# Designs tried in a protein design chat: VH-VL binders against b7kms5. Part 133

Target 1, 80 residues: b7kms5
Amino acid sequence: DTFETVRNTIRIESEVDESLRQLCHEERITKETWLEAAYLYLCEKPEELAQVIQLAQERLSQRKAIADYKRAKTMQERFL
Below, E stands for the ipSAE of ESMFold2; O stands for the ipSAE of OpenDDE; V2 stands for 0.75 times the mean of E and O plus 0.25 times the DockQ between their complexes.

## First folded at step 8 (VH-VL)

Design fx14 (framework fv_miptenalimab; at its last look DockQ between E and O 0.05; V2 from the best seeds 0.00; counts 0 for: pae E 11.0 > 2, placed apart)
Fold by ESMFold2, look of step 9:
Structure fx14 (fold): chain C 80 residues (1-80), chain A 128 residues (1-128), chain B 107 residues (1-107)
Amino acid sequence: as target 1 above (80 residues)
Amino acid sequence: QVTLVESGGGVVQPGRSLRLSCAFSGFSLSTSGVGVGWIRQAPGKGLEWVALIYWDDDKRYNPALKSRFTISRDNSKNTLYLQMNSLRAEDTAVYFCAHRTYTISFGSGKYSRYFDYWGQGTTVTVSS
Amino acid sequence: DIQMTQSPSFLSASVGDRVSITCRASQGIRSYLAWYQQKPGKAPKLLIYAASTLQSGVPDRFSGSGSGTDFTLTISSLQPEDFATYYCQQLNEYPLTFGQGTKLEIK
């Protein structure tokens, strides 16, 4: 009668995480139950899911650009 | 359409008790995340938060009033209550009930909360 | 408790003026700030929530700005119906405290 779960780690931008923590605290839920509920809700809402995917792609692109910049700066400093 | 209507105010001697009521419609306290609260305003003075009750019966109080005031609700009647005991002259005020809600901004995910709808208030006067 | 200090306490202005009212929190409240308008003998009316988001039905001459500890309500062109008392409220933590109010009167 145990609920099967998988343990994972994620990294979230600090200001987004802060807002999410406050929401979860106020609503008396956990981040993991929020994530599960959000995904299950969106499975039935293709237009809303598309908007979430678009935002996720934009954020991924920004994170990739920052990571590429940091790597280039570190290599530049290594050769000086 | 959200409406809140307070009642139960009146003139009372110091040390006595009163129970205020707030009849509401257009929302349910069974809805997750919803709250209803009391705010008061003494004559010629500013606003002071009194208490708040959430959908799950969690209650929050102004610490200065907690020992004397109790918030409660009856969901079957869509009614919020404020029990005020050991009344003092300083408790003379108009008492408003107000609906508390929240929004999440699309894109940013910013959580916000606020009192969006207010009743017209009921007056409590503590004298003599 | 978080103290909310409004400035000025009293403001005299003419129809058509641009006015600003400030609210300072004793601690950071992020953007969990609301502005209310109250006319004599009436209940407060929500104008702005989340520091800068205009409530539905509120004229666009009202705007809010700020984050952290310093916040501003601006009315870009005063109308006769805007003469009232304005309150800020922090909703970051309990107790949910209000500023002392700013009374906006006709010059």
Scores: ipSAE 0.007, ipTM 0.656, lowest interface PAE 11.0, mean pLDDT 86
Fold by OpenDDE, look of step 9:
Formats: sequence, C-alpha cells, structure tokens
Structure fx14 (fold): chain C 80 residues (1-80), chain A 128 residues (1-128), chain B 107 residues (1-107)
Amino acid sequence: as target 1 above (80 residues)
Amino acid sequence: QVTLVESGGGVVQPGRSLRLSCAFSGFSLSTSGVGVGWIRQAPGKGLEWVALIYWDDDKRYNPALKSRFTISRDNSKNTLYLQMNSLRAEDTAVYFCAHRTYTISFGSGKYSRYFDYWGQGTTVTVSS
Amino acid sequence: DIQMTQSPSFLSASVGDRVSITCRASQGIRSYLAWYQQKPGKAPKLLIYAASTLQSGVPDRFSGSGSGTDFTLTISSLQPEDFATYYCQQLNEYPLTFGQGTKLEIK
C-alpha cells in the first residue's frame, strides 16, 4: 500500500521534544512515524489511551494557563 | 462462542505457591486488542481485579499483588496462567478468568472496554 | 487508585418494581463504566458497558446512565431472575477497580 501524507505544524514543549528526538534518533524512526504508531497502538489499548488523554488534557490546561498569564502581563505593561 | 475454564485451585498452607490455569476457546490471544485477566472474589466479598495480559504480552497488575503474582500465557495451548507465590490467608478466594475486549462507536469514535466473558472460577483456600 | 462507591449496599424490592443502583467514582472516569450481575455460585455477567450500552442478550429492562463520576443502573420492572448482586467497574485507568456491590433481595 502507498500512503499520502498531510503536512502539519506541531508545537512540542522543548524538553519533551529534545527527549523525543533523541529516542527517535536511537531507534531510527521519526517523530512523525512515532506519533502515528503511538496513536495506533493506543487505539488498541483503550485503558492506556484514556490515561494518555487525561495527561494530554492536563498539559493543554498548563499551556493555556501560561498563555493567559503572558497575556495578562502584556496587558499590564501596556498601561504602565 | 467464547468459553473460559479455570483450574488449579485447591487448599494450600500460607507461604506456599500455586499456579492457576485458564483454558479458553472462541478467541485468540494473538488477536490485536484482546486481553485476558484474572479477577478474584473472597468469600462473601466483592470483586477484586488481579492482573491482565494483552495480546502483545503486555501485562498489568494490581499493585497490591504485583510482587507475588505473575500472569502469563501460552498461545499454543490457548491457556492463561496465574502464578501465585507466598500465599496468604487473605488470598483465599474464587479466581475468575475473563475475556477483555473493546469496541469503537463509529458514530462518535468513542472507545469502550469491558470484560464480556467470564469463567466459572476456581477456588483457592489458604489456611494453616 | 479510583474508588468506586455503590449505593445502596443492600436493596429490597418486589417483582415489578423500578429500582436504581448508583455508583460514584472518586474521580472522573468519563464513560468507562461497566455493570455486572452476579448470582450466588456463578460468575459475574456483563450487563452494561460504556456506562449506557446494553450488552447483547441482556433484557432492555436494564439501562445505564451517567458520566464523569456519577452513574446509575436502572431496572425498569424487576423480574424474579433479577435478584442478585450487582457491581460497577471503572475501566478508565489502572488499577481497575470495582464497587463494593449491591445485593438486590426480594422483599
């Protein structure tokens, strides 16, 4: 089978990205194929998938909190 | 049809070991997504999850039992095992093996997981 | 670990009654909740999975509802064969855990 790919922009936290890049390098795979494989794997193990989803939600919440803080700080600085 | 039959139960003294077996048919533990687990029930008590093994030999344990119990399988025999070491009185229970599977709702993409088939259990009694 | 608390632990009812059993999770488990029926000397039988999906072969007088932390098993009209012990189970994360059970007895 042949696969068509879709280009995506993925923003990864710098420390996680570094670790993931190292792993992929050692295992001779790419972050793209890792993500594909991880998703497919987890689709077969829904208990683990649920845990990953929860973790992902927490990480998203953290990102939002940081973003909100930065916005608030920027707004304060505008009125100084 | 899926069937599971436990065996190997008996009366043992504390500190001894025992290995339970679960012979199953109607499915293969080589099938992607399939799991088989052990659940036990002390006399007059509720259900307690013990361990689970997946088709890819990935294993999950009840943390309280992990140090003493080992789950394994023999695909050629369609048999699940539970090696129990350092048995204690509180390990006295009926031990069930159960088939674990999942389904996906194509309408929502929602995953569902459950133990849909259970054996009749084998009784383990630990007493002095 | 996620604790599952069923209520009530014991329930007396009559044939034809509508009964409900509740299960509360100590934290959110989305819809990864299953209900089992167990009769004396028998293995548990799956009734409901995904909180509200009826297992094949189970009478439609059984129904499940809820999401997050609060779930309910309902039997619309009790039949003689429905007197048994019922358990909820969360399958959201390891370790998998069960409620303590609800024994449904004939009044």
Scores: ipSAE 0.023, ipTM 0.762, lowest interface PAE 4.3, mean pLDDT 93
Fold by ESMFold2-Fast, scan of step 8:
Structure fx14 (fold): chain C 80 residues (1-80), chain A 128 residues (1-128), chain B 107 residues (1-107)
Amino acid sequence: as target 1 above (80 residues)
Amino acid sequence: QVTLVESGGGVVQPGRSLRLSCAFSGFSLSTSGVGVGWIRQAPGKGLEWVALIYWDDDKRYNPALKSRFTISRDNSKNTLYLQMNSLRAEDTAVYFCAHRTYTISFGSGKYSRYFDYWGQGTTVTVSS
Amino acid sequence: DIQMTQSPSFLSASVGDRVSITCRASQGIRSYLAWYQQKPGKAPKLLIYAASTLQSGVPDRFSGSGSGTDFTLTISSLQPEDFATYYCQQLNEYPLTFGQGTKLEIK
């Protein structure tokens, strides 16, 4: 019998995607199964899970800062 | 430490076959992510990739050589082979065996792949 | 197939010189480029991978730079043991291809 699955569309940094894609190719696994395994593994390690959440929060903050900068630059190019 | 030692080279006549061996230590070709390949160098010329075999038996060949050359391995002996058929004068070269690996950098997450260790080579001369 | 072209093919230099060797790919290879050093009668030795990452045990006078199509290997202060032939290799796609080599000789 089959696993019930859902399709999700996610946007990740290009360099990270490239690295993950190569890892999956080297190890003969898929991005889907890697994500599932990583999450399940971290759920068994609360201290490491907390560290990953902290890193995720930092990366989200960085993306916001970059987006804000790009918007400001676009506005300057429109008016200058 | 990783070591690779090639053997089986020699002088052979055109049209004949020859099998090269590469005895390796310090790693297992059963380890995921590992590959071992053959690179050759004609006298006074540059390097030319011949073939590569991965831990899962995935095989990659130089298209110019695929019809005549076969890469294989025996994990129980830690040995890689290159079966060379229908040899031509242009196949005269030193044949090197090299360990292929990949890394993912801590912190950056950057993926990289490369040949880190090479054997000293075995010489194949195809002449009459 | 991706063509790898090195420049120059031959280079004469003196101990203490700064030398640079260039490698150009016929199409983009990201940073999947390695540099090897080969001395007469010996196997190639990995110097640099991922275009700019120095292999463990390689002297820090060696450095690599570039991405995409244009790459450079630099030796900041040539030593007697550095006179050898240098090869670049792309590992972006099959077939794997090498540059023609750059022979570095004493002036």
Scores: ipSAE 0.543, ipTM 0.872, lowest interface PAE 2.0, mean pLDDT 92
ESMFold2 (binder alone), look of step 9: mean pLDDT 90; pTM 0.927

Design fx15 (framework fv_miptenalimab)
Fold by ESMFold2-Fast, scan of step 8:
Structure fx15 (fold): chain C 80 residues (1-80), chain A 128 residues (1-128), chain B 107 residues (1-107)
Amino acid sequence: as target 1 above (80 residues)
Amino acid sequence: QVTLVESGGGVVQPGRSLRLSCAFSGFSLSTSGVGVGWIRQAPGKGLEWVALIYWDDDKRYNPALKSRFTISRDNSKNTLYLQMNSLRAEDTAVYFCAHRTYTISWGSGKYSRYFDYWGQGTTVTVSS
Amino acid sequence: DIQMTQSPSFLSASVGDRVSITCRASQGISSYLAWYQQKPGKAPKLLIYAASTLQSGVPDRFSGSGSGTDFTLTISSLQPEDFATYYCQQLNEYPLTFGQGTKLEIK
């Protein structure tokens, strides 16, 4: 039978999503199976996994900085 | 390194059929992400896309030609085919086959698709 | 279908000139645009893909720009071997369509 799966909702940058969507279309795979394969592959390559984690941390920091800026701007617009 | 060579062109009467071949080397149409297409050019005119086939046998056609033309491949011979039925005078053209690929830019991660290598073409003349 | 219109259809120039050819899509095609060069009796040769990316082996005097509906191919210093017909192509949706071509001739 089919694998038991869980549904996850994720938010990804639109430009990255476009690229991943096109890759999946070209290779006739799904975003779900690509994510599973990428994670499993990286689990076997500790050095590469560490590089990916570092990039993820940097991207997360960028998102937090942007969110902080937008929040500050919204507060200013409300009161000033 | 990538080479495509068309053959099978010639003079044919209106209403007849003709099959074009494209022998290729330097890539495999079994490789995921690869496609090969046909583009034609009437004498003194511009380029017109005819059909495209992907590694998984997904086929795309110019809607104006879909009812008369069929694209296919034989991976054992590294050959692409274009079956042309009910030929008309306006089908007179040089028929090129071209390798279609995609890339994801290493630096930007940007996706792109294009035809990179083309054969020299084979001439089809529909005349009585 | 997406219609691709090139301007001009005919261009006369001299060696050393800077020339530009414009391609306009009837609908937005993002950056899914390629430029080809064709010499008489020869197959088209890919010059630029993704609107602005030079194909390997293409001289640096060729450049592409634009996104959406308006695109430009520029040759910064025209050489004798550049006199040819140039075509743009959209690869955003089927059917794939080409511009009508721009014939670049010696002045």
Scores: ipSAE 0.453, ipTM 0.858, lowest interface PAE 2.6, mean pLDDT 92

Design fx16 (framework fv_miptenalimab)
Fold by ESMFold2-Fast, scan of step 8:
Structure fx16 (fold): chain C 80 residues (1-80), chain A 128 residues (1-128), chain B 107 residues (1-107)
Amino acid sequence: as target 1 above (80 residues)
Amino acid sequence: QVTLVESGGGVVQPGRSLRLSCAFSGFSLSTSGVGVGWIRQAPGKGLEWVALIYWDDDKRYNPALKSRFTISRDNSKNTLYLQMNSLRAEDTAVYFCAHRTYTISYGSGKYSRYFDYWGQGTTVTVSS
Amino acid sequence: DIQMTQSPSFLSASVGDRVSITCRASQGISSYLAWYQQKPGKAPKLLIYAASTLQSGVPDRFSGSGSGTDFTLTISSLQPEDFATYYCQQLNEYPLTFGQGTKLEIK
């Protein structure tokens, strides 16, 4: 094997996946190569990397809030 | 600025062939993400999509026209072509070429695609 | 093929009026919808893309709304230069299809 690779499984928001999929189709690249390029590019730009990390933290907080809401709703429906 | 200028239209007899040209400036069809297409409009009727070609030579056709029409380009001349074979009376129309692009929305990240600039059209009349 | 149906096909209105044109897709197209304006003898001009995003240079009296199957183009205060035929287009899948058009005539 010329290069060692790792298979990753990730779960992302449907609208974001659609946007990224369309971008990859328009530019004739793959999600794998886009992810590698984006990460490497940002590693050379500390201020931009910090902004991306902040956005990621915000998105993670939103996912947790949604999960908490769904859990609470399920409990209410069970005991009504 | 983007401009597109169609030419090659005229009066032709049924069963003949005709090649339309679209000379464009302000962009290159070698640029990734760019496409150019043909849209036609019969007298007093609405718009009908004909064909689309992308920067990597990927071609898409209206299935009703695919057997008779061929889209191609010459990047060295910044020119798009539509080869029309076995012409019929129902092919009588104004033929427009249009620049196709995509954008990712600022802030939302939403992908969208559309035709932003159009030529003024060239008229094809198929009559005996 | 996705069928695009516009309502109404013909509309007559006065300068200063608020007018709306609707466009319905036979199946879901998300927000892959564009609106074009065509004046007599001229090429179509892009007004709105992604259902609601106004193209640069287009007056802000034009607005678009909707997603999925039902879409609306609104002109908040009609001007004489708005005399034209308006077309919606779906860009969700091939073949690309247009509505039949709405002819707007200023009284």
Scores: ipSAE 0.471, ipTM 0.860, lowest interface PAE 2.3, mean pLDDT 92

Design fx17 (framework fv_miptenalimab; at its last look DockQ between E and O 0.07; V2 from the best seeds 0.00; counts 0 for: pae E 9.9 > 2, placed apart)
Fold by ESMFold2, look of step 9:
Structure fx17 (fold): chain C 80 residues (1-80), chain A 128 residues (1-128), chain B 107 residues (1-107)
Amino acid sequence: as target 1 above (80 residues)
Amino acid sequence: QVTLVESGGGVVQPGRSLRLSCAFSGFSLSTSGVGVGWIRQAPGKGLEWVALIYWDDDKRYNPALKSRFTISRDNSKNTLYLQMNSLRAEDTAVYFCAHRTYTISFGSGKYSRYFDYWGQGTTVTVSS
Amino acid sequence: DIQMTQSPSFLSASVGDRVSITCRASQGISSYLAWYQQKPGKAPKLLIYAASTLQSGVPDRFSGSGSGTDFTLTISSLQPEDFATYYCQQLNEWPLTFGQGTKLEIK
């Protein structure tokens, strides 16, 4: 009868978050249940999961590049 | 077929440096979902994890070794390196290169991590 | 660091015996546990990953069970080639740690 949960904070790109929020509202679900369902669904589909992981890695790399650019710009400004 | 072949071991004096290489085939470290690492085994002792590098250049080290050991790679040569500095007698061991991967078990959804392929090792002896 | 404790450290058995080796983690590691076999002078070989999943090409006389802190490797009918040292490894958190090993010897 108990369903153990863990509290987490995530950061999502604003455009993606807005779309996800609209979807969840219309389907009468929560982000938490969507996340759980998406993960469980993809675990049954190895080729689709591989594609999602690839896209996630691309987005992670893009986030790292943006963060590195911001740090490099800050350093450049300090040395100008 | 995945293969890993270590080289660069030998006998060295304390305080010296040595660079180990691991030539691998059957996978690319530039491909998502792979990592390679080093595990060592002192004579008559058990296994000790040394370091790991992932496809995205994320690196992890045994904290006891981090100040002296550096893991690196050259994806164009399919080669993993371990730079070992300030060597000590306790660094005497066989050093294994190992492929690390993950699976997500179909049906259950369990995310699993493990070292599935190992090289045969290269021996490093640190003695006066 | 997570300490992995194997039991027993030495095990003497005969061909055909059923044997079990246990591995206990100092804290929960879910199912992030692997078992390796190492023969003298050879590299370790993966037997079991995710606590209970048999690696491809490993004989089905090997099996693994457990989750959380208590794990067991079982060999249902020992063969001559199974006399080796067995290691467990946790892969739940850094640094990755191995049990001290269990040497399985011919009785």
Scores: ipSAE 0.009, ipTM 0.673, lowest interface PAE 9.9, mean pLDDT 86
Fold by OpenDDE, look of step 9:
Formats: sequence, C-alpha cells, structure tokens
Structure fx17 (fold): chain C 80 residues (1-80), chain A 128 residues (1-128), chain B 107 residues (1-107)
Amino acid sequence: as target 1 above (80 residues)
Amino acid sequence: QVTLVESGGGVVQPGRSLRLSCAFSGFSLSTSGVGVGWIRQAPGKGLEWVALIYWDDDKRYNPALKSRFTISRDNSKNTLYLQMNSLRAEDTAVYFCAHRTYTISFGSGKYSRYFDYWGQGTTVTVSS
Amino acid sequence: DIQMTQSPSFLSASVGDRVSITCRASQGISSYLAWYQQKPGKAPKLLIYAASTLQSGVPDRFSGSGSGTDFTLTISSLQPEDFATYYCQQLNEWPLTFGQGTKLEIK
C-alpha cells in the first residue's frame, strides 16, 4: 500500500514525550506510526476509545487552566 | 456469506452448567477488527448483551454475568463458546451469537461498529 | 451503564403510513447507534448502523437520524412485512445496551 502523508505539528507534554520516545526507540517504530496504529486500534474497541477520549478531555482542560493562569499572570505583571 | 449456527441449548436445573457453541463461516475470527458475541433474549423480553470476544482474544462481558459466564473460541474449528455456570431461572432465554465488525470511512472520518449477522439462536431453559 | 429508552413501546399503524420510533440515550453516544428488526421466532436483523447508514439489502424506506442522545428510526411507507419489534442499541461504551423495544403492530 502507498500512503499520502501530511505533516503535523504536535506539542506533547515533556515527560510523556520522553517516555513515548523511548518506547518507540525500543520497538523500532516512530511516533507517527504509533499514533496512526493507536488511533486505528482504538477505533476497533469503543470501550478503550471512550476511556482515551475522556482522558484526553481532562488533559486538555488542564492545559487550558495552565494557559489561563499564565495569561493572567502576564497581564498582572504588565500593570506592575 | 456469513453464517452463524448456535447449539447446545436445553433444559437444565438451577445451579448446573451448560456450554453453548456457535459454529460460524464466511469469516475468520483471526481477521483484525472482527468480533463475535453472545446476546440473549428472555421469553417475551428484550435483548441483553452477554459477552464479546475479539480477534486478538480480548474479551468483554456484561458485568452482571461476568462471574458465571465465560466466552471463548476455537479458531481451528471456527467455533465460539459460552460456558455458563451456576445457572439461574433468570438465565432462561434464547441465546444468539452475532458477528461484530467495524467500518472506516476515511472520506467522512466516520468509524462504525455493529452486529451485522446473527444466528437463529439456541434455547436455554433453567427450571427446577 | 448507558440506558436506552425507546418510544413508544407499542405502535399501531396501517400499511402505507409513515412511522417514527425514537431512542434516547442516558448520555452521549455520538453516532454509535444501531437499529434492529426482529420478527417472532427469528433473530434480530440489522437495519441501520452508525445512526443513519442503511445496511446493505435493507429497503430505503428505512432511515435513521440523530446523534448524541436522541435518535429516530423512520419508515416512510409501512409495508406488510415491516410489522415487527424494533430495537436500538448503543455501541459507544461497555456494556453494550439495547432499548426495551418497540412493537409495531397492524391497526
């Protein structure tokens, strides 16, 4: 099979990225192919997909909270 | 074409065990994404999911039945099994086996899961 | 568990009628909803999957709609062979659950 690929920029939490990097290295795969495979696998198993989605939503909420805090702090500093 | 044929049903007393079989053809349970499950229907009642086994031997159970029922497979025989222990009167039902599959539409980004083929069922009666 | 509630439980209609059966999920199930038809003494037959996709071989008088929590099965023009019991099923989360069924009978 031949695949057309699209370049994506993704930002991963540093500790998770390091762990994933090590895993991919040991298993001789790439983050890209791991992501593709994981997504397809999860689509086959709704229970696990639902769990991953919930976890992803929680992590997104955490990111937003941190971003909001940083913005607020920056704004405060500008008025000092 | 996909076909599923259940067998092993009968009349048993409470507390006894029974093993159902489902012989299938037209597909392989070794094919990625394929699953086969049991669904039961008490007399005059609705449908209740019992268990499912995936191509990779991963299993899912109805929590209410997990402690007493075990799903398994024999790929060499293309046969699905349901081991039922400690049977109760409320386990009286027609037991169907069904083919579970999924489809990916890359054009729409849609992923679908469903039971597309069902056997005709085998009847289990638990009574004193 | 996700509870699936069908409405109505019983429906009387005549040949040629347009009928609709609704199914409500206790929580969001996206589009992972299937509809089945069952006749007495027979196994359920898949009609619709992914909420709105017609299974191969099923007449196009059957259609499904909805997403999230509210779904509808519609028969545009009821035929004699359509009198049966219909079930919805969610396939979003374990355990898989069915609606209680809708019996469509002749008026």
Scores: ipSAE 0.200, ipTM 0.810, lowest interface PAE 2.2, mean pLDDT 92
Fold by ESMFold2-Fast, scan of step 8:
Structure fx17 (fold): chain C 80 residues (1-80), chain A 128 residues (1-128), chain B 107 residues (1-107)
Amino acid sequence: as target 1 above (80 residues)
Amino acid sequence: QVTLVESGGGVVQPGRSLRLSCAFSGFSLSTSGVGVGWIRQAPGKGLEWVALIYWDDDKRYNPALKSRFTISRDNSKNTLYLQMNSLRAEDTAVYFCAHRTYTISFGSGKYSRYFDYWGQGTTVTVSS
Amino acid sequence: DIQMTQSPSFLSASVGDRVSITCRASQGISSYLAWYQQKPGKAPKLLIYAASTLQSGVPDRFSGSGSGTDFTLTISSLQPEDFATYYCQQLNEWPLTFGQGTKLEIK
């Protein structure tokens, strides 16, 4: 049997992507199957899932802060 | 504890073949992520990478040596081999086998790869 | 192939000295660089991997720095057992390549 799949486009921080890409290469698996396995594993571990969600929220807040800073810096460099 | 012990070196005439062995313990080449390689060192010279084999039998060679050298393993004996054909004077060297691994750093998540344990080496002398 | 060039090739120093040796890659290798120590008649010993991570059991007088193309191995206070040949290795691209070595000898 084959699985029905959807194509997703995601943006990952370059250092995290490098690490994940190398892990997948070392273990002879794909990013797709690692993501599926990680999510499914965490769905069976509510306390661990909660920790992952907290980390994700923290990382999202950091990305927003960086985006806000870049916007402000661009305005300053353009006009000041 | 990880140990690697090379054997099979000796004096051999140019054009001949020689097979080196590396007996290892403390790890299995069936463990995902593990590899074992051969590195050589000519007398008074630096280190030169020869070949590497991964746990899944994926093999990598120094392109300068690929046509003459073959890496293989026997997992049932925990032994790595290097088959050297058409030997030349410039193949005279001490041949080391080394354990190759990777880590994902705790906290940072950074990936790293390196050779952490080496055998004592076996000497190959190609002379007429 | 990525060429690894060490500088200097020979270094004379005294016990207690701070010494640094450098390694330059002909192309960017990120942090995929290891440093090895080799004493006469012995196998190389891993000192540092990922350019700056000290291998377990290696004295903290050894440190590594750098990324991309320029790397440095520093020994903060030389001990008698540190007189050896040091090699850098790039593990970024095939084939794996080593620097020519730096022989550290007693003054």
Scores: ipSAE 0.551, ipTM 0.873, lowest interface PAE 1.9, mean pLDDT 92
ESMFold2 (binder alone), look of step 9: mean pLDDT 89; pTM 0.920

Design fx18 (framework fv_miptenalimab)
Fold by ESMFold2-Fast, scan of step 8:
Structure fx18 (fold): chain C 80 residues (1-80), chain A 128 residues (1-128), chain B 107 residues (1-107)
Amino acid sequence: as target 1 above (80 residues)
Amino acid sequence: QVTLVESGGGVVQPGRSLRLSCAFSGFSLSTSGVGVGWIRQAPGKGLEWVALIYWDDDKRYNPALKSRFTISRDNSKNTLYLQMNSLRAEDTAVYFCAHRTYTISFGSGKYSRYFDYWGQGTTVTVSS
Amino acid sequence: DIQMTQSPSFLSASVGDRVSITCRASQGISSYLAWYQQKPGKAPKLLIYAASTLQSGVPDRFSGSGSGTDFTLTISSLQPEDFATYYCQQLEEYPLTFGQGTKLEIK
């Protein structure tokens, strides 16, 4: 079988990526099939899906906070 | 409850062959992510890894032993085997089988792997 | 191959003592390190994995620390049942390798 697929590029935090790579190697699966399976599974589990969305929102907020801090630090050093 | 029980050890002459068995229960080697291996210990010495087999039949060997030893399993009997050929005096040891697993830490997502359950061992003595 | 070196090889101590055993890897192994306890005539027992995570059922007087190349197993207050041989193991790459062992003896 051939299925129509799309190519995606995503950025994942280094420690999370390493853990996911180890899981995929251990279980003999690929990141693409893990992502598909995880999303499909969570679509059947509304309570778990809600928790994942909350975690995603928290992680996004953390990334923004870190980016803001780095910008502020760079600006300060540039003028000192 | 996970249990592993080794058998097949004994006294053999140099150059001969011997097959060890490990009967296990409480898990299946057809379960994704599971592995089972052999670790040996010479009298009064430390631990030495021999071989490991995974659920998908991927096999890993100590390079020093790969040419003489073969790991295999029979999932229908929940049994692991170690075929030992061209035995030498330095192969004299207690041979343990052990369950290999991994975990991912809750919250951090950190991956880790280890041997959690071990059999009592079977003794192989290679002497003339 | 990654070489694992333990120190000391022999350690004499008394009940109630705090003891530490160190394990050094010849190259970085992140936290892929396990500690095992072996009593005479018995199989090894897993104590700690991921360098610092205590296995279920293991007393909390045992602790592990370290990452990269230097690791330590600590027993905060020795009990009579703790006199045994201790091994570290790296699980970063094949072949899997163990330290030479540390024999903990009653003083």
Scores: ipSAE 0.332, ipTM 0.840, lowest interface PAE 3.4, mean pLDDT 92

Design fx19 (framework fv_miptenalimab)
Fold by ESMFold2-Fast, scan of step 8:
Structure fx19 (fold): chain C 80 residues (1-80), chain A 128 residues (1-128), chain B 107 residues (1-107)
Amino acid sequence: as target 1 above (80 residues)
Amino acid sequence: QVTLVESGGGVVQPGRSLRLSCAFSGFSLSTKGVGVGWIRQAPGKGLEWVALIYWDDDKRYNPALKSRFTISRDNSKNTLYLQMNSLRAEDTAVYFCAHRTYTISFGSGKYSRYFDYWGQGTTVTVSS
Amino acid sequence: DIQMTQSPSFLSASVGDRVSITCRASQGISSYLAWYQQKPGKAPKLLIYAASTLQSGVPDRFSGSGSGTDFTLTISSLQPEDFATYYCQQLNEYPLTFGQGTKLEIK
């Protein structure tokens, strides 16, 4: 049978998206199947999964810091 | 050790056809991510890309040559071909076979692609 | 098609000189640029890819820089074996295109 799928909207950094898009083109796979395969592979490797989660937490913290900076800069520019 | 050896060049009259071959050793043409192709160089001139074929048989051509040239491969012989039809004097050149690969850089995760191995070339002279 | 223009087309230099060759793309190509060296009667040899990454086995006197439309190949201390023709290539889109070449000659 055909796979039952769910449509998701995900925002990722442009540089990461470009690299992933090129990899998918070279290997003739899709971003959807890459994401599925990567997650399933890591679920069978607890130590590697833990490292990926740590990297994700670091990247999330960096995004929040950048968002906070941009918000502060916008307020400064608006009221000057 | 990766080695590419071209053959099939020679002197031909305008309007005729010629088929070039490139024998690969040290890697398989069916290797995922691999692209192989042809680049030519007219006497005293620069390099001109001709065509590329990927491991899944996806093909890309120089639009100026697409109507006359056909790229193909035979995985059982690990050989790349270029079929050249309706040859013209301006097709006179050394034809190089080249291996195209890609890498993802350590640390940055950036994608890159390039031609890393080249054959010695085979000479095609189109003259009356 | 993306046009690749090299400057200069001819360059005369002496052993020990620092030389630079520039390559300009008619459209943005990010860092999808490679540099090749070709000696008479030989196939081109990859020197640099991704604009600035040195290929394994290539001497570290070779370096590349640039992104977008303007790129430079530099040889910091020219050696006798470096007298050759150099080509840049964009790999951003099809058709793949090369610069016209820069012939580096001994003075």
Scores: ipSAE 0.398, ipTM 0.842, lowest interface PAE 2.9, mean pLDDT 91

